# Ledger of designs, part 1: VHH binders against Aminopyrimidine aminohydrolase (tenA)

All scores and structures are predictions.

Target 1, 224 residues: Aminopyrimidine aminohydrolase (tenA), of Halalkalibacterium halodurans (q9k9g8)
Amino acid sequence: MSFAASLYEKAQPIWEAGYNHPFVQGIGDGSLEKSKFQFFMKQDYLYLIDYARLFALGTLKGNDLQTMSTFSKLLHATLNVEMDLHRAYAKRLGISAEELEAIEPAATTLAYTSYMLNVAQRGSLLDLIAAVLPCTWSYYEIGVKLKGIPGASDHPFYGEWIKLYASDEFKELADWLIQMLDEEAKGLSSKEKAKLETIFLTTSRLENEFWDMAYNERMWNYNG
Structure headers, positions and changes below count from the first letter of each chain, unless a header shows other numbers; antibody chains aren't numbered by Kabat.
ipSAE, averaged over its two directions, is called F for ESMFold2-Fast, E for ESMFold2 and O for OpenDDE. V2 adds 0.75 times the mean of E and O to 0.25 times the DockQ between the complexes of E and O.
[cut] stands for letters that were removed.
Atom coordinates printed by the task and the answers are left out, and those that the model quotes come from them; centres of patches stay.

## First folded at step 1 (VHH)

Design c01 (framework vhh_gocatamig_d2)
Fold by ESMFold2-Fast, scan of step 1:
Structure c01 (fold): chain B 224 residues (1-224), chain A 123 residues (1-123)
Amino acid sequence: as target 1 above (224 residues)
Amino acid sequence: EVQLVESGGGLVQPGGSLTLSCAASGFTFSSYALAWYRQAPGKKRELVAGITSGGSTVYMDSVKGRFTISRDNAKNSVYLQMNSLRAEDTAVYYCARDSYSFWGGYTRHFDYWGQGTLVTVSS
């Protein structure tokens, strides 16, 4: 068993709970209310900005020029390609450019991205990979599972989201991060591996909180 | 389902020639870069030759001038023409797909491999 494979096995109860969340199931069967998906897309837009910052940190922390180059290209793609595609998709869902510019982060979005950025900034390249991999890997797994539901990928709102995360492109990103994690983790102590496991499971749980936030359209847990 | 199937391997004498073929299915072949890797027993896989979707090629130094990679998009196939074969070229040869990602081609890695075809250079 590779280190990444052992993390995958430990994350399964968490990722299974995520897959079974009403938000995710509602994407698959087409029953998710449009307003909940619009809320998700708005918060995801803010998430993507911080995700780009993680790729910038990966560029800085890369152990060789090829790794630095790859993270730099992912940073460029996120800011200059993915954001444009996200804006176009949001517009087709009825979210205006003005609304996207005015989005305020929900508590869960702040907790999730702040945790990842803190771990990545203070830690090693391995800490960064452990923090970002769960989102990339679990979204690919979810995408593939949902694409297997008859008619799901043909849905007017959710079909493109399903096809995006089931794509070879998302698989490529996940596979590359998995390979880096396994290579860099060789020779680590049990204590060091336990730290990476904690990071991996923590962002896995934060993703479940993100689904729950979107389903309940929740900005703050307490408004008093 | 993405599949890469190699053929054309076999036994050849030093100085001989051999053509390897890789038949691809399950993806839009013309949009992807393809490569040939090789692995001798007990050694790491190494890149032999690569060809981009646009037809640009790269070669390992030890095979430059001896090997030629080419593609036929109409047949969903990539080829490796091997001339002036040496004993050191003995290896299992693998076809690999190098895709351009959703990130506009900014990420590259070989995500699908064929099962390999054995090339033995000896009498």
Scores: ipSAE 0.000, ipTM 0.122, lowest interface PAE 13.8, mean pLDDT 84

Design c02 (framework vhh_gocatamig_d2)
Fold by ESMFold2-Fast, scan of step 1:
Structure c02 (fold): chain B 224 residues (1-224), chain A 122 residues (1-122)
Amino acid sequence: as target 1 above (224 residues)
Amino acid sequence: EVQLVESGGGLVQPGGSLTLSCAASGFTVSSNYLAWYRQAPGKKRELVAGIYSGGSTVYMDSVKGRFTISRDNAKNSVYLQMNSLRAEDTAVYYCARGTEYLWRGTYPFDYWGQGTLVTVSS
């Protein structure tokens, strides 16, 4: 079994719980209330800004020019392509550009992105990859599963989201990260692999918390 | 002006080999991501192999060790060398120019070839 394949198998109970979350299932069957999806989009916008910072760190931590170049391209794509696409999509959902830029992060969003940034800043390139890969890989799996539901891709609001994460272009990034993880993990000690596994499973769990946050439209556990 | 023209498909027996060619015009293959996709009867389209601008490659698990993607910068072309072909490899194969390393974005490839049929049968 490759290292990435072993992480994939260990993450399955967590990713299955995520797929079965009412938020995700509501996207698939079209029943998710628009307000919950709008909340998700606003928090995801903030999440993506910090994700761009992770790719900047990947550029810094890359051990060769090819790896640095690839993370630099991911940074560019996130800031200049993906953010523009999310702004356009958000506008169609009734969320203005001003509103997106003025939003405050929920506690879960802060916990998720702060954890990833802490891991990436303190650790190795592999620590960074272990932190980001679960989001990339699990979203592709979710997208493909939801696309298989009759009529799901035709939904006025959720269809584009499903098609986005089921795309071959998105799979390409997941494949690249998986390949790099497997190649770079060769020769690591059991202790080093256990650390990467902990990071991988932690961000997998934080993604489930992110779904739950969006479904409950929750900013903080104690709202005053 | 930008075009991708595929060739090399055909009928081959199990265990045989084929080389697919993708001739590009209007852009430089060495500066772009190029990929081979396939769509088998009754199945969804899937990535077979890709080659990044820097020369790195990616392959789907079922073709690793059997297929090799390559490019010839002088001829501005991309190739898929297919060895040890199986009945399961029967599909229409497409060449595509894509956005390198796009993440979380919906971005269809700018350009797709028209496809070339590969049939593996005895």
Scores: ipSAE 0.005, ipTM 0.149, lowest interface PAE 10.8, mean pLDDT 84

Design c03 (framework vhh_gocatamig_d2)
Fold by ESMFold2-Fast, scan of step 1:
Structure c03 (fold): chain B 224 residues (1-224), chain A 123 residues (1-123)
Amino acid sequence: as target 1 above (224 residues)
Amino acid sequence: EVQLVESGGGLVQPGGSLTLSCAASGSIFSINALAWYRQAPGKKRELVAGITSGGSTVYMDSVKGRFTISRDNAKNSVYLQMNSLRAEDTAVYYCAAQTYYPRWGEGTTYDYWGQGTLVTVSS
């Protein structure tokens, strides 16, 4: 079993819970209230900005031109494809450009992106890969599963989101990260592998918190 | 580098249909968006329809509901299905590709263009 495959198996209960979350299932069957998806899109816009910064850090931390080139491609895909699609899609959902610029991060969004940036900035390239891979890989799997639901890809609000994450292009982005993780992990100690596993499982759990935050349209968990 | 080759243009009667095809070759993985532009005699080139690698689409207002852009990743091709054609749709149609490596610093500029295919709508 490769290291990435081992992490995948350990993440299965977490990713299964995410797929079964009412938010994700509501995208698949078309029943998700538009307001919940609008909340998700606003928070996801902030997430994508920090996600792009993570790939910029990956470019900087790469020890060879191939690694730097791969992270450069991921950075360009996020900034020039995913964010442009996100803005166009948000407009179709009734979210104005002014609203996107005025978004305040929810507690969960701050926790998720701050954790990833902290791990990436203080740690190694492998720490960064372990932090970002769960989102990239799990979204591809969710996209493919939802695309298999009759009519889901034709939904006026949710169809484009499903097609984006189910795409072969998005799969290739995930595959690059998986390959780099496996190649670089071969020489690691048990302690180093345990650290990467903790990072991988932590961001997997934070993604589930992100779904739950969006479904409940929650900014802060405690109003004191 | 990316190469784009259009086909499917021709003469059609008003109300008829045509399907334009654009085949991409070379560094196809570098493509993040594909689009159809058109240029009628004496007019500027205008965006008709676009599709991203993720499948999101955009259409010019005058073609919404009549034209459909789609892609076939196995064939590295993008298609423009044109229905209910009108005389004002007469133009040379160009396939264009935007890559992950923007040459002019904006990331929104289409870097590669096909040779064009003529569509004539007349009775």
Scores: ipSAE 0.000, ipTM 0.116, lowest interface PAE 17.2, mean pLDDT 84

Design c04 (framework vhh_gocatamig_d2)
Fold by ESMFold2-Fast, scan of step 1:
Structure c04 (fold): chain B 224 residues (1-224), chain A 122 residues (1-122)
Amino acid sequence: as target 1 above (224 residues)
Amino acid sequence: EVQLVESGGGLVQPGGSLTLSCAASGFTFSDYYLAWYRQAPGKKRELVAGISSGGSTVYMDSVKGRFTISRDNAKNSVYLQMNSLRAEDTAVYYCAKVSGKYFWDTGHFDYWGQGTLVTVSS
């Protein structure tokens, strides 16, 4: 069993709960309310900015030119594919450019991106990979599963979201990160592997909190 | 000029079947998403079924398993096969040419047909 495969197995209860979340299921059957998706898109805009910074850090932490080149391509894809789709969706949902610039992060968004950036900045390339892989891998799996629902990929705005994450490009990204994790994890101690597992499971849980935040349109858990 | 012409509506008893047809002209049919909408007396117009240029389909929950949308690109036509009809299916059915991205906003629909009446009664 590879290291990535062992992390995958341990994450399954968390990822299964995410897939079964009403937000995700509502994307698949087309029933998700527009306001909840608008909230998601606003918070995801802030998330994607920090996600791009993680790939920039990967470029800096890469030990060879090929690794640096691949992370720079991932940075480019995040900024010019995911964020372009995001801006297009926001416009169609009635969210102005001014509104996007004025978005304040919800507590969950702050917790998620701050955790990933802290882990990536202070840690190794492997720590960074362990932090970002759950989002990349689980989104690909969600995309593929939702694409299998008759008509889901043809939905007016959810269809493009599903197609993006079910794409061959996202599969290649997930596969590359998995391969890098397995290759770089060779020779690690049990203690170092346990640290990577903690990071992987933590961002897996934060992703579920992100779905729940969006579904409930929640900024702060306590507003007083 | 874009035209959509519906046909096949009529009076049918509960449990019966009807096939609606929509003949399209004035655009490259094979490139566009097409949909069937309905408007029942006293209700807003709602999406019943949609079909992509590649043949992928979407259905509203209350018609899943009973209705089937299909297209024939050679005939520039889209169809709605309606089985196990119920009184609540009574409505004027409209064919719509849409971009596939604006179903939630009627203002973004390219063109609508004139509609065909379906009445389900004992």
Scores: ipSAE 0.000, ipTM 0.102, lowest interface PAE 19.5, mean pLDDT 83

Design c05 (framework vhh_gocatamig_d2)
Fold by ESMFold2-Fast, scan of step 1:
Structure c05 (fold): chain B 224 residues (1-224), chain A 123 residues (1-123)
Amino acid sequence: as target 1 above (224 residues)
Amino acid sequence: EVQLVESGGGLVQPGGSLTLSCAASGFTFSSYALAWYRQAPGKKRELVAGIYSGGSTVYMDSVKGRFTISRDNAKNSVYLQMNSLRAEDTAVYYCATEYRTIFGVDTRYFDYWGQGTLVTVSS
């Protein structure tokens, strides 16, 4: 079993819980209240900015020109494909560009992106990959599963989101990160592999917290 | 371009029935999903029912078994049959659709809304 495959299997209980979360299921069956999706889109906008910064860090941490070039391409795809779609979609949902730029991060968003950036900045390229891959891989899996629900991708408000994450472009992103993790993990010690597993499972859990945050439209868990 | 005109709203007693209609023009109706949303005073707008181009439907939990969404592609119309109406169903009901365009290699959607029709359930 490849290293990525072993991480995938260990993450399945977490990713399955995420797929079964009422937020995700509500996207698939079309019942999710628009306000919860608007909250998600606002927080996701902040998340995507830091996601882009992670690919910029990957460009800096790449040990050869091919790796640097590929992270640069992923940065470009995030900023000019995923972010462009996000801005257009947010506008159609009634969220202005000014509003998107004025968004305050919820506690969960701050925890999630700060954890990823801390891991990426302090650690190796592989630490960065382990931090970002769960979101990329699980969103593709969710997109494909939801696209398989009859009519789901035609939904007036959620169809475009489903199509984005089920896209061939997003699949290529996930596949490349998986391939790099597997190739670069060869020869690592058991201790370093355990560290990568901890990172991978931690961001998998933070993604579930992100779904729950959005479903409950929660900024802070305690407002005292 | 896209035009959506809702009708059929009014005052009804609890337990009564009402049919809302939405007449659409300016797009290839049969290939697009349509939805009914509602907004009560002081509340956010919520999805009540949706019907996809393939004919599959979705409903919010509180209206399942009471409301039925349907479409007539020959008439470019979508309907919401509302039975066993409750005071909580009082709201302005909006018809919504998406206009699908392809610019370059990406498919984009633009949301369009009608003006709304008021439904008041009161005794």
Scores: ipSAE 0.000, ipTM 0.107, lowest interface PAE 15.6, mean pLDDT 84

Design c06 (framework vhh_gocatamig_d2)
Fold by ESMFold2-Fast, scan of step 1:
Structure c06 (fold): chain B 224 residues (1-224), chain A 123 residues (1-123)
Amino acid sequence: as target 1 above (224 residues)
Amino acid sequence: EVQLVESGGGLVQPGGSLTLSCAASGSIFSIYALAWYRQAPGKKRELVAGISSGGSTVYMDSVKGRFTISRDNAKNSVYLQMNSLRAEDTAVYYCAREKIHLWLEQGDYFDYWGQGTLVTVSS
């Protein structure tokens, strides 16, 4: 069993719960209330900004020019292509440019992106990969599963989101990160592998918290 | 799921001009190197022109000064402007897109191909 396959197996109960979450299922069957998806898109916009910072850190932490080049390309794609598509999609959903500029992060969004950035900044390239891989890998799998539901990809609001995450580009990103994780993890101690497992499972759980946050349109858990 | 669709081919007389276009769907277009290849009957496919994500271009010797490759990332499109066409330019023209580089892999980096568009140069 490869290391990534071992992590995948351990994450299955968490990812299965995520796929079965009412938010995700509501995207697939078209029943998700538009307001919940709008909330998700606003928080996801902030998430993508920090996701881009993670790719910048990957460029810095890359141990050869090819790795640096690839993370640089992913940083460029996130900032200049994915963000533009996200803004256009948000506008079609009725989210104004003014609203996007005024978005404040929910507690869950802060916890998720702060955890990933802290792990990546203090740690190795492998720590960064372990932190980002769960969302990339699980989103691709969710996208493919939802695309298989008749009519799901034709939904006026949710269809484009499904097609984006079912795309060959997301598959290639996941595959690349998996290959790097497996190759770079060769020769690691049991203790070092346990650390990577903790990071991988933690961001997997934070993703489930992100779905739950969006479904409940929750900014903070406590008012005062 | 990545689909490349070429257009703009046709019959043209020697010395004429054509503009080929290639539109991509379902892809993050701007990070990829893009290329135009051609294949004449009974010959192997050959690179005509390439353009990097940063805009650097490369051309085969026989088309330098006659052909110009360009990209429009906002329209997810790549173009080949073909001037002073010769009978030898007759071929099916394909556009191709680079895969995201995997540091463990080597080989042909243009893995997504369009269906092709026929260019015939004759009187």
Scores: ipSAE 0.000, ipTM 0.221, lowest interface PAE 13.5, mean pLDDT 83

Design c07 (framework vhh_gocatamig_d2)
Fold by ESMFold2-Fast, scan of step 1:
Structure c07 (fold): chain B 224 residues (1-224), chain A 125 residues (1-125)
Amino acid sequence: as target 1 above (224 residues)
Amino acid sequence: EVQLVESGGGLVQPGGSLTLSCAASGFTFSRYALAWYRQAPGKKRELVAGITSGGSTVYMDSVKGRFTISRDNAKNSVYLQMNSLRAEDTAVYYCAAEDYYGLWEHTGSTPYDYWGQGTLVTVSS
């Protein structure tokens, strides 16, 4: 099996828990309170800014034009495709782009993005890919699964979110990262693969913390 | 080819018990997470209980302690044991399967979720 496939299998208990989280299920069945989704949207906006910086760093770490081009496309998709959805939701909620930019990060958001940036800045291109791939790949999986729920993608509020992450365009972003991971991981030692597995599983767990943070609308774990 | 067939629904008195069964075919059952959803008249479909391929379970707050989900991989079946039933539990119950093993690219972006036809549970005297 490919390295990415082995990581996918190892991550399944974590991604299953994420998919079954009441926040995600509430998107699928339409029961999620808009206030919780608003909190998610604001924190995800901040998250996407750092996620974009990670793809910019991938461009810098790439040693050939093909790798640089791929990370440039990932950066563009994050800043324009995903953020266009956030702008659309913000408009529907009466939140300006200036107000979104003024939102403060929650403890979980800081932990998640700081972990990824630390791993990516200190490490190799593979460390960066292992850190970012779980978010892109699991969101595509969630989108596809939620789209399979009758009426979910036609929901007047959550339908756009489901359709974006279930899209072939979003699938392509995950595919690029998976392909680069498999190509670059050839010939790695068991120790090197274990390090990448730890990174992959850690950001998978941080994503579950992100869902839980949004569902509980929590900024800081202790006194603000 | 993929099929989920629910059974065991019916009329039961408040405080009674009922066991729902879902028989699966057309896929490698042991790879899949299974879930029970319900939809009451005029309400949205909601997750009642889920069980992963590894046997971990999740329950909605209102049924926790009353309902138990279980699976039998040898029989390709998932069960929902419902105890201390209330009028609020009246709904059509749906069985669902979710693939957590396969690579999504192998399915050509086809959704992994499969649904049964539903079985009606009525809690009334």
Scores: ipSAE 0.000, ipTM 0.101, lowest interface PAE 19.6, mean pLDDT 83

Design c08 (framework vhh_gocatamig_d2)
Fold by ESMFold2-Fast, scan of step 1:
Structure c08 (fold): chain B 224 residues (1-224), chain A 123 residues (1-123)
Amino acid sequence: as target 1 above (224 residues)
Amino acid sequence: EVQLVESGGGLVQPGGSLTLSCAASGFTVSSNYLAWYRQAPGKKRELVAGISSGGSTVYMDSVKGRFTISRDNAKNSVYLQMNSLRAEDTAVYYCARTPKYTWNYEGRAFDIWGQGTLVTVSS
């Protein structure tokens, strides 16, 4: 078994819980309230900005020019392709460009992105990859599963989101990170692999918190 | 300037052989993933063969046993030895520096691609 495949197996209980979350199921059956999805899109916009910063850090941490080039391509795709598509999609959902720029981060968004940035800034290239991969990989898996639901990808509101994450373009990003993890993890000790597993499972759990935050439209866990 | 320049293309009869050369400047081939792609008129560009910095090679199924990719680090060049050529091998052949972790990459504005060299297999 490859290292990425072993992490995938260990993450399944967490990713299955995420797939079964009412937010994700509501996308699949079309019942999710628009307000909850708009909240998600606003928080996801902030998340993607930090996700881009993580790929910039990957460029800096690359051990050779080819690895640096790969992260530069991931950074370019996030900033110039994914962000443009996200802005266009958000506008179609009634979220203005001005509103996107004025968004305040929820506690869960801060926890998630701060954890990833801390791990990436203080750690190795592999620590960074382990932190970012769960989001990209699990979203592709969710997209493919939801696309398989009759009529789900035809919904006028949620269909495009499903198509985006089930796309070959998104699959390619996941594939690059998976292959990079497997190649760079060769020769690691059991202790080093356990650290990467902890990072991978932690961001997998933070993604479940992100779904729950969006479903409850929650800014802070305590509002007193 | 970082660039790749191909040479060695031409007209050859079915069953013949050609050697394509790709000269790199601005970076070292020994530290990078290099590949040969080809594109025939009206068809998608496809990976033909690749070589890793460690010397591992990959080949498209239809060229296995006929084509051999190699490199000369001292000359900073990569080669494609093509034997038992067929009419369906007719294409423009491109040398490219590929992403380290995937062989299915479509060339983008920031990839390093050569200008291409035409190989025509015909009587």
Scores: ipSAE 0.000, ipTM 0.173, lowest interface PAE 14.2, mean pLDDT 84

Design c09 (framework vhh_gocatamig_d2)
Fold by ESMFold2-Fast, scan of step 1:
Structure c09 (fold): chain B 224 residues (1-224), chain A 122 residues (1-122)
Amino acid sequence: as target 1 above (224 residues)
Amino acid sequence: EVQLVESGGGLVQPGGSLTLSCAASGFTFSSYWLAWYRQAPGKKRELVAGISSGGSTVYMDSVKGRFTISRDNAKNSVYLQMNSLRAEDTAVYYCAKGQTFMHRGDIYFDYWGQGTLVTVSS
């Protein structure tokens, strides 16, 4: 059993809870209110900015030129292509450019991205991979499962989201991170592997909190 | 050198059909998303249809059920079959190559061809 496979097994209860969340199920059956998805997109925009910083850290922490180059390409794609496409997609959802510029991070978004950035900055390349991999891998799994629901991928709005996450290209990114995790984890102590497991499970749980935040359109538990 | 060469554009009557082809070279074709964009005079380019390396497709709402994107990896080609054409489909159509690097499901397109003109008129 590979290390990544053992993490996958341990994460299943968490990822199953995420798949069963009303936000995710509402994408699959088409019932998710547009306002909740718009909230998700706004928070995801802020999330992606910090996600780009994770790829910059991956470029810095890479132990060879190929790894550095790959993280650099992910950073470039996120900052110089994805942001423009995200703005265009948001516009199709009825989110104006002014609204995107005015978005404030919710408590959950701050917790999620701050945790990942703290782990990545203080830790090794493996710590960064353990933090990042759960969202990439679980989104692919969700996409494939939702695509299996009759009519789901034909939905006028959510069908495109389902097809994107179920794509072979998205699977290839997950596979690359899995292979790197398994190769770099060879020779680690039980304590070091336990640390990576904690990181992996923590961001898995934070992703569930992200779904819940978006479904409830929650900024702060205290201030609304 | 990445090259995308579109063909198949022309004049067609409303309700007619047209097939666009894009011949690609300079990259490992089977590994990339391919797409069709269009641009009408005075408007920004918009995504019409996209297809993943595995054959998953996405479409703009106004063309769903009328347009079909497909790919032939052996020929390094991507196609757009356009049925029930309308006057509003008049535009220059561009073939686009995506990136292999994506996360959270967004598709990135970083190269476009020179375009092929489609005119729908009586």
Scores: ipSAE 0.005, ipTM 0.213, lowest interface PAE 10.8, mean pLDDT 84

Design c10 (framework vhh_gocatamig_d2)
Fold by ESMFold2-Fast, scan of step 1:
Structure c10 (fold): chain B 224 residues (1-224), chain A 123 residues (1-123)
Amino acid sequence: as target 1 above (224 residues)
Amino acid sequence: EVQLVESGGGLVQPGGSLTLSCAASGFTFSTYALAWYRQAPGKKRELVAGIYSGGSTVYMDSVKGRFTISRDNAKNSVYLQMNSLRAEDTAVYYCAVDRYEWELPSGYYFDYWGQGTLVTVSS
């Protein structure tokens, strides 16, 4: 099996828990309270800004023009395609562009993006790929699964989110990262692969924390 | 990049046989699981048979003992031998592969579908 495939298998208990989280299930059946989704979109907007910085780092760390071009495309998709969706949602939610820019990050958002940025800045291109791939890959997977629920993609509020992450365009982004991981991981020692696995599983767990943060509309884990 | 091309469909009488072929390109065939799906008019697509890279197979209950899936890694091809065909087997048959090489496609995780080949079982 490929390295990415082995990471995917190890991540399944974590990703399955994420898919079964009431936030994700509530998007699929349309029952999720709008306030929870609004909270999610605000935090996700901040997350995507740092996610874009990670792809910019990937462009910088690329050792050949093809890798640099691929990360440039990932950066472009994040800044333009995903951000366009977030701005459209903000408009529908009555959130001004100025208000969106003034959003405060929750503890979980800070932990998640800071972990990825730390790993990416201090580490190799492979460390960066291992950190970012779980989000892109699991979101596509969730999008496709939710799109298969009758009526879910036609929901007036959640339908566009489902359609974006289930799209062939988003699939292509995940496929690029998977391909790069498998190509670059060839010839690595078991110890080096174990490090990448730890990074991959850590951001997979942080994604579940992100779902839980949004569902509980929680800024900080302890406010007393 | 990934391409799946089906052939072998046609009209056959009940009790007859057909062999469907799927020629694959654009991926490392030998490491991938592949599946045959079918869709009858007004019905959902359903898994007919699947084959893993190691040769293990899975079949829909209604075709067990009648259909046989096989693969030829040297030719990058997967086959579905259909015997004792029934009117209920009438459908468009699709070759499919998931992006994840170890996994059979499940509809929601389909990476790639062929164009389909029509099988009609009638007198």
Scores: ipSAE 0.000, ipTM 0.114, lowest interface PAE 18.5, mean pLDDT 86

